# Ledger of designs, part 35: VH-VL binders against Small ribosomal subunit protein uS3 (rps3)

Target 1, 230 residues: Small ribosomal subunit protein uS3 (rps3), of Nanoarchaeum equitans (q74mz4)
Amino acid sequence: MASKVIRKFIQNAKLTVFSQEFIRLYLRGANVSKVIIRQTPIVNRVIIYSARPKMISEERKAHLAKLLELKFGLEKPVIEVLPIENPNLDAHVIAERLAMGIERNIRAYRRLAQRYLETIMNAGAIGAEIVIAGRLSGQRGKTWRFKAGNLRKTGTIGQFELDRAFNIAYLKPGVAGIHVTILKPDAEIPDIIEFKSPEEISIEEIEKIDKEIAEKMKKYLETYLLAKQM
Short names: E, the ipSAE of ESMFold2; O, the ipSAE of OpenDDE; V2, 0.75 times the mean of E and O plus 0.25 times the DockQ between their complexes.

## First folded at step 18 (VH-VL; framework fv_tezepelumab)

Design c3 (from b3 with heavy chain T58K L105N, light chain S55E; at its last look DockQ between E and O 0.49; V2 from the best seeds 0.71)
Fold by ESMFold2, look of step 18:
Structure c3 (fold): chain C 230 residues (1-230), chain A 122 residues (1-122), chain B 108 residues (1-108)
Amino acid sequence: as target 1 above (230 residues)
Amino acid sequence: QMQLVESGGGVVQPGRSLRLSCAASGFTFSKYGMHWVRQAPGKGLEWVAVIWYDGEEKYYADSVKDRFTITRDNSKNTLNLQMNSLRAEDTAVYYCARGPLYDVNHGYFDIWGQGTMVTVSS
Amino acid sequence: SYVLTQPPSVSVAPGQTARITCGGNNIGDEDVHWYQQKPGQAPVLVVYDNYDRPEWIPERFSGSNSGNTATLTISRGEAGDEADYYCQVWDSSSYHYVFGGGTKLTVL
């Protein structure tokens, strides 16, 4: 039967998720956004998007590669660190910054949440929400919600991207959970910045790295070509 | 300078309606939840209603629920309170009050108007 | 509906410290806010989130909150502090904002 093959695929997917979360935890403070792991018979590519790529030195990459081999069985990992275009629109970056800020000053949670939400909205978000749950001001855990803009636009076809992240503030009485949700427009490439034709974008090269990104780029190009014909 | 200015108060008979307005200036109105708080002559403060920064959620004190409607127009920086089926117990100074930036659940009132008087009498 | 209990009045000698209490069941778990209201004027926020102060409020005003009692403390009381003082919380179960009954502070 196909049960053994199915169990193998499920086990590989869980290993990938655990590897991604391990990488985020190991590199805490480097503002890691996406982690893409491509497993091929020849090489295991690990692509790390960071708002602080220089905090991920070659020595840290080498140590991380060794840990991935020892703990997760990723043979011959090749670690590549890339910058992100807009850290202030990245839910993972904001959640980590807020969590670490609260760890430094627990009394500043409201001010920090408000400041980061303002930063998100000034960076062009359509809407955003920050939820903090834990013991920050009293003896019992509470939930604080901060909202800006319009998160109801998530149903609009082909125009919006929803970015969600969770992080933890480690405090002496316990932990506080931080949820960040950012609704942002899909990435668009203006004529005056990069190129005049989407055909210059190599979908095949992206598929070697990340099929999710390649699929998103295919949808973007389809929408662009339809608009160009008008 | 940040300001809230209430208007529309007056003397009305029981069972009638009145619409209060609050004009906001000096801050980005659409980033804040807005409240009505009232105070009967010689009495304490009583919260009346809240509307979220985007107008999507509204909550009312039990004493006014189903009679009062809070609304806002973010393009005009105005908050409104439609008061129907008025009773003598609704006689009070009505304050417009601003909640904290972006906060939708644990708020305090950091800016207040000077209030408008509503008197409901036969 | 959550109930906040305040003494109707408190007196303090000039230069001395006034303490105004706000009682509530497990109020130490709440974020308590305090307002000052002088006759004929709108309320003014003096303490929020139990112990934080707006920048325009002097350091003489402070707050604490534990157990069943929140306290507004006004150090070096002066005639300008004579006012009614209200505590306030948000009651998450009803989504209501609840005020205490108010305390009249007299500086004698």
Scores: ipSAE 0.721, ipTM 0.888, lowest interface PAE 1.0, mean pLDDT 84
Fold by OpenDDE, look of step 18:
Formats: C-alpha cells, sequence, structure tokens
Structure c3 (fold): chain C 230 residues (1-230), chain A 122 residues (1-122), chain B 108 residues (1-108)
C-alpha cells in the first residue's frame, strides 16, 4: 500500500513538473515566471505568473486548457494569469529574454548576457550568474560564464533560496542552453570568515605594525613556497 | 576616463621578491576580472595571471606558477602581483589589463595600463 | 599548450588592404581577439570575439575566423597603422590566455 501511494505521489509530481514545463514552452515569449497547479475535487486551477500577461489572450488560455486536459488529464482547468512584481529579479524571465535575444542576434550573446546581469544587479540582486552553453561561435560548442556580485552556492551560508532557471535558444547552428541564477536581495547571508593564504598576506603591511612578525612571516612564506613546490 | 596605472617596478637581483600594484579608476573595478600581462624587451606579449572579479578564482601561466601571486582589493580598486623567486627571464614590462564585464572565461583585454618595468639582473 | 602562429611581418602600401593571419589548431572554434601595439605604448584591443570591434576603433579594422586561421583585416592602410599586432585566445584546456608571436605591419 505504501508503495502504491508513493508511486502515485511520484507520478503526480512528475505530471506537475511536465505540465509546468509544457506551459512555459507553450507560452514562450510571455515571460512566464511561475506556474502553480492546484488540483481540488471542485476545480483545477492553473495560475501563471508572467511579466507579459497581455501576451496570454483568452483564446490562448482556452486552447491551453484543452491541451492540458488532453495531454495531462487535467480536467477543465481554469487558467489565471497574474503579473509579477519584479521581472528583472526573475531568473525565468531573464533566461527567456536572453534566449530570445540570442535567437534574434546570435552574435550579441556576450553583450546581452552583460546587459542582463547589469539589469539584475541594478534591480538589487546580491549576485547573479549566467551560463550559456552551445554553438554561438565557431564549430565547437562552448560554455560562457558570466558572474556578478556575491553568489554563494554552497558553504556556511545560512538558509537562502537561489532563483534558478533554464531556457533554450533555438539557433541555426543548433541549440544553446541558458542558465540563470539570481540571489535576491532578501536573502540572508551570514558573515563569512575568510582565511587568507600566506601568499596573500602583505608583508609590507605587517612591517608597519611589527617588524619581528614581518620577518617571521617572510620565513614562513619562503618555507610555504618551498613546500608547495615539492 | 577609464584608467589603469601600474607601479612597483624596478631592478632586483635573482631570487628576490617584488610587488607590483595597479590602481584602477573610471569604472566599477569589482565587476571585472583583472590580468597581468608582461612583455620582455623586444619580445611579444605573455599572459601572466588572472584574478576574477571577486578574487575567488586565480589562474597563472606555467612560467610563473607557484612563484607569483595575484591579489585584488575591490574596496581600494587595486590589483597586485607578488613576485617571488624572480629570475632573469622575468625581466619585462608588466601591464595591468581589464577583462570583459562579468566574464569569467573566454576573455579579452580591453583596457591596459602604461606598464611598469621589472628588471631582474645580477 | 595551445600555440598561435603569426607571420613576423606584413607590408602594405598606403591605401591598400593589410591582412594579418593567426594560425592555430581548429582556431575557428575559438574566440580570437586582436591587439595593436605601437612602439613604446601599451596594446590596444582592435577586434574581439573574432569579428566585433570596439566603438572607438575605425571600421577599417575587421576580423574573421574559420578553420585553422583567424585574420585581421585593415582596409585603406595608413601610416598610423604601423604597429605590432597580436592575436589572442583563451585556452580552456589549460586555463591559459595565449598570444600569438606578433606581426609587425609596415605601411610603405
Amino acid sequence: as target 1 above (230 residues)
Amino acid sequence: QMQLVESGGGVVQPGRSLRLSCAASGFTFSKYGMHWVRQAPGKGLEWVAVIWYDGEEKYYADSVKDRFTITRDNSKNTLNLQMNSLRAEDTAVYYCARGPLYDVNHGYFDIWGQGTMVTVSS
Amino acid sequence: SYVLTQPPSVSVAPGQTARITCGGNNIGDEDVHWYQQKPGQAPVLVVYDNYDRPEWIPERFSGSNSGNTATLTISRGEAGDEADYYCQVWDSSSYHYVFGGGTKLTVL
């Protein structure tokens, strides 16, 4: 019995994820941020958050509802479209805009990535990262990584939520994957103690404070460097 | 005006150490990876080291690895190069150079300093 | 390590088009950047990402990259274009930035 329940749960979870992705694909260009599917015995609701809600017409809603019923068994879903507060801090929105921008001009991938990082940072983000992987230049697929601010993914950082999104740019030479990560300003980041390596220590600064300590540090650095070479 | 100004060059004996500094102005220093590039007299350009915008990643040319250390202080808009165990072949003009905005790979150098001369001789 | 090969010198008459090549194994798969260096001066970026140009660089400067050869093209060569030119790539395999040996351009 437990196994059946678990399977059903997994199946429902999968269906939810697939339906969400389907909705994003179907509404590509509408800058969909978040999709919430609520299934109740009374009504199935699909809530779509978008930076361009006007792009989702009643006709598109109606058609989407039929597709969701047909493909995912969502019975007579009611589709609601809501605006988002800050599109410039939304990873999904940025990823889609970037993907579509690159599709319009493949050569602008760097400039676009830079611009959107500026946009994200100007919107108050603590940090952000954009990764583009694909054939944007040359014959071989490459990965470009752009990063701004303070983006901590792991470590002694308190509980914070990274906003992550993936999108695909469909290009003539192939496809490019776009990853966007944003650390929003409301994230709580604890103070982190950073240890400097001996190589990073300014002996000159130490000499200003204590000459004896500076001499010890010089010797230590020499030893450290020798050890590192072994 | 965007500007990089190197300092700290001079004449040193082999085996000695020297610290170079680069002062940045006219742009948001913390948004850019920074590089050292050197040029021996009458020779071509040789990349030396890079430090990313946040100082978390550093890479060095094989020729200077384990001898040179690149650091930065974003609060002071300063790039540094600690050069230890200097050799005659390290004699060169050392340039500070700015990488592309937010780029952490596939970079070019769009802003250069005037360079500072380092001479290693007995 | 990745190696970039440039001719040591190129000569062009005033008003003619200069072409400086940069050879490398499958360099067409890389992003190539070009620098101009005049005597006693720091290098100046003239072309980046194979074909893009900084806004302050004249349109006479252009870049191309395919196969095993990247090319910097300087149309309507002027005396002021006399300089050393370097190509550069980032080698992802070794995490090195690699320069070509440089090409001296003479406008005669």
Scores: ipSAE 0.833, ipTM 0.922, lowest interface PAE 0.5, mean pLDDT 91
ESMFold2 (binder alone), look of step 18: mean pLDDT 93; pTM 0.955

Design c4 (from b3 with heavy chain T58K L105N, light chain S94E; at its last look DockQ between E and O 0.32; V2 from the best seeds 0.66)
Fold by ESMFold2, look of step 18:
Structure c4 (fold): chain C 230 residues (1-230), chain A 122 residues (1-122), chain B 108 residues (1-108)
Amino acid sequence: as target 1 above (230 residues)
Amino acid sequence: QMQLVESGGGVVQPGRSLRLSCAASGFTFSKYGMHWVRQAPGKGLEWVAVIWYDGEEKYYADSVKDRFTITRDNSKNTLNLQMNSLRAEDTAVYYCARGPLYDVNHGYFDIWGQGTMVTVSS
Amino acid sequence: SYVLTQPPSVSVAPGQTARITCGGNNIGDEDVHWYQQKPGQAPVLVVYDNYDRPSWIPERFSGSNSGNTATLTISRGEAGDEADYYCQVWDSSEYHYVFGGGTKLTVL
């Protein structure tokens, strides 16, 4: 009985993560950070924190709302966009900026990682790590790891906040995964909201609406499924 | 003016110990991994050891493992190499070298000291 | 235990292009770095990450890396380019840094 409750909790957490990542993929370039989804009997609210909120037009909000209803079962969502208080301390913002920077110049990955680590530490982080993984040159996947500060100061959550994000750089030879970890002095845990199973996501149906998002979501799902099998 | 200056080299008998030091200046020492690289007379370069920017991880070449200890003091901007149980094959110029900013795995050596000579001879 | 193989020497005429090779099993998967060392001096980095240069190194120095061979290319060779050249990689399996045996460049 207890294991059934645990399995349902795990399924809902995965659905929430997938819907949040779908929104980040759809709104790529707008530097989306937190996505909070609040379902009430009267209204379903999707709160999107962005470092570039004007990149999210009313047309894009309407299109996103239809996608969320179609595949995640969120009826008549109201999409709200809010600014981020500290973008340089936000793992999702940094991961997207780094991914897009590498797409413009694959050879700059080291300089960009070093520059973003400096930016994070200057914004007040206790410690940070950037990991770039993929096949950037040869046939074999490799991992580049950059560290600053002290990530070993973690204790009971409530004194330190660990912010983690993943993003993908889409390159001619393939893709590179970017992992960003930022340790902050305080913690805030996002709400968990129930959605449809990630296994029910149809790439073909998303492709009818937005072909580039469907392709990027396909790559995200492949990465997720490989991690699930580990 | 970024600079690395090694000291502590000399002539010693096999089985004895030496401690090498490297003084760093002109850059934020605590942001960089640091290395020792050696070169036997007339021979090529051989990597010896690395220590991470924060001192938490250390790695050694097989030829020196369990005999050499790399350490750092970020408050004094110094890197050290304690060399115990010295052998004739340890005879070399020892260089202090700086790794890339924040990098903890892949890397190159962009700043080198002038080296200090260690001779192990009976 | 990763092995890098360099020719012991390379000779070029002044003004011509020198190519120094670094052989290794699947070295095209590695980030290769190159160092110049003149007699009695410490090595200096001339190419890193296969093809990047420190800002003080002339554009005449370039690198490439594919398959089992990485190459340092020095165009318009000068007498001042005479030195020993070493390639280097990081061996992730042992967390070791590995140098090639070195190549003496002579400009005749």
Scores: ipSAE 0.728, ipTM 0.889, lowest interface PAE 0.9, mean pLDDT 84
Fold by OpenDDE, look of step 18:
Structure c4 (fold): chain C 230 residues (1-230), chain A 122 residues (1-122), chain B 108 residues (1-108)
Amino acid sequence: as target 1 above (230 residues)
Amino acid sequence: QMQLVESGGGVVQPGRSLRLSCAASGFTFSKYGMHWVRQAPGKGLEWVAVIWYDGEEKYYADSVKDRFTITRDNSKNTLNLQMNSLRAEDTAVYYCARGPLYDVNHGYFDIWGQGTMVTVSS
Amino acid sequence: SYVLTQPPSVSVAPGQTARITCGGNNIGDEDVHWYQQKPGQAPVLVVYDNYDRPSWIPERFSGSNSGNTATLTISRGEAGDEADYYCQVWDSSEYHYVFGGGTKLTVL
């Protein structure tokens, strides 16, 4: 019995994820941020958050509802479209905009990535990262990484939520994957103690404070470097 | 005006150490990876080291690995290069250079300093 | 390590088109950047990402990259274009930046 329940739960979870992805694909260009599917015995609701809600017409809603019923068994879903507060801090919105921008001009991938990082940071993000992987130049697929601010994914940092999104740019030479990660300003980041290696220590600064300590540090550094070479 | 100004060059004996500094102005220093590139007299350009915008990642040319250390202080808009165990082949004009905005790979150098001369001789 | 090969020198008459090549194994798969260096001066970026140009660089400067050869093209060569030119790539395998040996351009 437990196994059946678990399977059903997994199946429902999968269906939810697939339906969400389907909605994003179907509404590509509408800058969909978040999709919430609420199933109740009375009504199935699909809530779509979008940076361009006007792009989702009543006709598109109606058609989407039919598709969701047909493909995912969502009975007579009611589709609601809501605006988002800050599109410039939304990873999904940025990823889609970037993907579509690259599709319009493949050569602008760097400039676009830079611009959107500026946009994200100007919107108050603590940090952000854009990763583009694909055939944007040359015959071989490459990965371009752009990073701004303070983006810590792991370590002694307390529990914080990263906004992550993936989108695909469909290009003539192939496809490019776009990953966007945003650390929003409301994230709580604890103070982190960073240890400097001996190599990072300014001996000159130490000399200004204490010459004896500076000499000791010089010797230590020499020893350290020697040991590192062994 | 965007500007990089190197300092700290001079004449040193082999085995000695020297610290170079680069002062940045006219742009948001913390948004860019920074590089050292050197040029021996009458020779071509040789990349030396890079430090990313946040200082978390550093890479070095094999020729200077374990001898040179690149650091930065974003609060002071400064880039540094600690050069230890200097060799005659390290004699060169050392340039600090700015990488592309937010780029952490596949980079170019769009702003250069005037360079500072380092001479290693007995 | 990745190696970039440039001719040591190229000569062009005033008003003619200069072409400086940069050879590398499958360099067409890489992003190539070009620098101009005049005597006693720091290098100046003239072409980046194979074909893009900084806004302050004249349109006479252009880049191409295909196969095993990247090319910097300088149309309507002027005396002021006399300089050393370097190609550069990023080597992802070793996390190194690599320069070509440089090409001296003479406008005669």
Scores: ipSAE 0.842, ipTM 0.927, lowest interface PAE 0.5, mean pLDDT 91
ESMFold2 (binder alone), look of step 18: mean pLDDT 93; pTM 0.954
ESMFold2, look of step 19: ipSAE 0.714; ipTM 0.884
ESMFold2 (binder alone), look of step 19: mean pLDDT 94; pTM 0.956
OpenDDE, look of step 19: ipSAE 0.842; ipTM 0.927

Design c5 (from b3 with heavy chain L105N, light chain Y97W; at its last look DockQ between E and O 0.38; V2 from the best seeds 0.68)
Fold by ESMFold2, look of step 18:
Structure c5 (fold): chain C 230 residues (1-230), chain A 122 residues (1-122), chain B 108 residues (1-108)
Amino acid sequence: as target 1 above (230 residues)
Amino acid sequence: QMQLVESGGGVVQPGRSLRLSCAASGFTFSKYGMHWVRQAPGKGLEWVAVIWYDGEETYYADSVKDRFTITRDNSKNTLNLQMNSLRAEDTAVYYCARGPLYDVNHGYFDIWGQGTMVTVSS
Amino acid sequence: SYVLTQPPSVSVAPGQTARITCGGNNIGDEDVHWYQQKPGQAPVLVVYDNYDRPSWIPERFSGSNSGNTATLTISRGEAGDEADYYCQVWDSSSYHWVFGGGTKLTVL
């Protein structure tokens, strides 16, 4: 029946977004870029692209698979971990590295943003932007914006890939949101993450599975919404 | 060695125009926002204008808005300031100054030129 | 319209510590930068982002910022430290860069 199939598709799309962000949080530190979840009647594939695939042990894959099956309804998932061709052009990798770097030394935020922009541009990006928004020292949230190259290039020759990612630095004074935008030379397919919004994440469903991740996801959503308004 | 060199200063009558130039060397000019800062004789520093690394955005102090135009030519490593409708209060040493690498909103000035004197008097 | 207030002058004996203040409403929430300007010369950045120094600036120069006051501290003052000192912030509401009025440091 058509209406029932449409309702199940919508429900599965929302669950897919929750699963992708859950996987990124569970595997924080492994520099996870894309997470592709393909649900078919024969196989359910979870493809995880990482700049540090060795950080994702067989034990962690097995535990993650069990969590996805029992709590997210992904039956008998097959988890595949693949390397990233160029981590220095990957917005998710850069955002995570920057967030974790700021957590280790909050005073280095400007230097780190500048160095990562240099890294991105040296890797062949046409343009890039790093935005840090939140509380790094004071009571009021602030925005630091760093740009390199040309993000407005739209010429009729070729097509360009826009890679965008968001991550959070968890700090003692508060939290800071990190947006990374990278405009890559000629590419066939855009970043799949651009099709989904963090507003679709349900903290209640995650709390039933893991309290620590739910708390981090709550901070993620609060910081994302604050940064979105800037 | 990183260097900024201003030129184009001089004595002009009120209501006239003057064009300042700043030549940059020793660093990748197109990675930095550039500023003009002025200092009237015996007075403090006053920020005048900024232009983004790519020339896409400019901002001006209220005292010079609509009279001054900041531009840059990244192919020649040159920053310019077109000053129209000059007033006696524009009399100052004009410095070009470099903002932080890639930074487009918060900023300090880490490299300064030696300045060029503009005197507006009748 | 953000205003930074500095004392017009500060005196210090050689070898002693000088403190130059920069007052502003909630300046503790801002990134404060400091410049040294000797007579007839361009300004030189000595402290940025409240606390940091360019690598060529001696460790005797340090900064602090809290509440309504930012402070530049110069330990073991020398005759070579005689100069005008300016504080500076970026005002996000106007997208302007704002300087304090300057402080003349005298080493006696």
Scores: ipSAE 0.721, ipTM 0.887, lowest interface PAE 1.0, mean pLDDT 85
Fold by OpenDDE, look of step 19:
Structure c5 (fold): chain C 230 residues (1-230), chain A 122 residues (1-122), chain B 108 residues (1-108)
Amino acid sequence: as target 1 above (230 residues)
Amino acid sequence: QMQLVESGGGVVQPGRSLRLSCAASGFTFSKYGMHWVRQAPGKGLEWVAVIWYDGEETYYADSVKDRFTITRDNSKNTLNLQMNSLRAEDTAVYYCARGPLYDVNHGYFDIWGQGTMVTVSS
Amino acid sequence: SYVLTQPPSVSVAPGQTARITCGGNNIGDEDVHWYQQKPGQAPVLVVYDNYDRPSWIPERFSGSNSGNTATLTISRGEAGDEADYYCQVWDSSSYHWVFGGGTKLTVL
């Protein structure tokens, strides 16, 4: 029984992932952020979060539903499209926009990457990274990396805290892969080490820290202040 | 106006140390990789070192590796180059230069300082 | 290390087109950047990413890159264009920025 359940789970997981990717591809240009597939005995629901929900017409929904049924065995899915609140902090949206932008003007890849990083950072992200890999400027594929803010990929910031997306730009000389990573402002980063000058540290802030550390900090601050007076 | 201003150049004897500084203004300093590029008298341009926008990564030319240290203070909009064990061949005008916005590879230098002269002579 | 080769000098008559070449092994696969340096001045970026130009640089300046040669083209050459020109790439293998030897452009 456990094996059957696990198998079903795995199958469902695979189905979900493939369906999601299919939906994103089918609805390319609609800036799809997230796709949720909920299967119930009564109805199969496909919830699509989009930065451009108006681009997903009823006709497209109907057609998509048929395709999902045919390709993935999703029986008579009901497709719901919902808006997203912060498209500028959504890695999928940014990746798609960037990909499409590069498709329109391959020469603008750097400028576009820079602009979108600015957009992400201005939207309040802690950090972001854009990686473009492909044949943009020559016969050989290259990788361009752009990074902004504080992006900790390794360590205590689990993969779960990063919003990651991949998209492909279809270009005349070939294809380019676009990776976007965003650390959102609400991400729980266990250890953001902010270096504050001693003058910027209030006693109240110190008291919120572990007692042992607080005592050490107080002593340090006292020593620093004394030294400054000398 | 975006500007880079180098300082700290001078005449030093071989084996001595010198610290160069570059003051940035007119742009958000913390968003850019910063470079040192030098030019010996009557010679071409030679890249020296880079430090990424957050200071986490640095790279050096082989000619200066283990002798020079590039650092930055984003709070002060300053770039520094600590030059140790100076040699005659280190004699050059040293430019600080700005890399592309958010770029960490394949970069160019779009803003340059006027340079500061370093002379290493016995 | 990656090596960029430039002719030491190029001469052009006023109003004519100057072409400065930068040779490198498979340089066509790299992003080439160009700098102008006038005597006693700091370098100025004139072309980047093979063909792009800063907005303050005249349209007379253009770049191309294919095969083993990148080229900076200066159309309608003026006396003010007399300078040293340097090509530059980023070498991914060494993580170095590499300059060519420079080309002195004379407008006669």
Scores: ipSAE 0.858, ipTM 0.938, lowest interface PAE 0.5, mean pLDDT 90
ESMFold2 (binder alone), look of step 18: mean pLDDT 93; pTM 0.954
OpenDDE, look of step 18: ipSAE 0.856; ipTM 0.937
ESMFold2, look of step 19: ipSAE 0.695; ipTM 0.877
ESMFold2 (binder alone), look of step 19: mean pLDDT 94; pTM 0.957

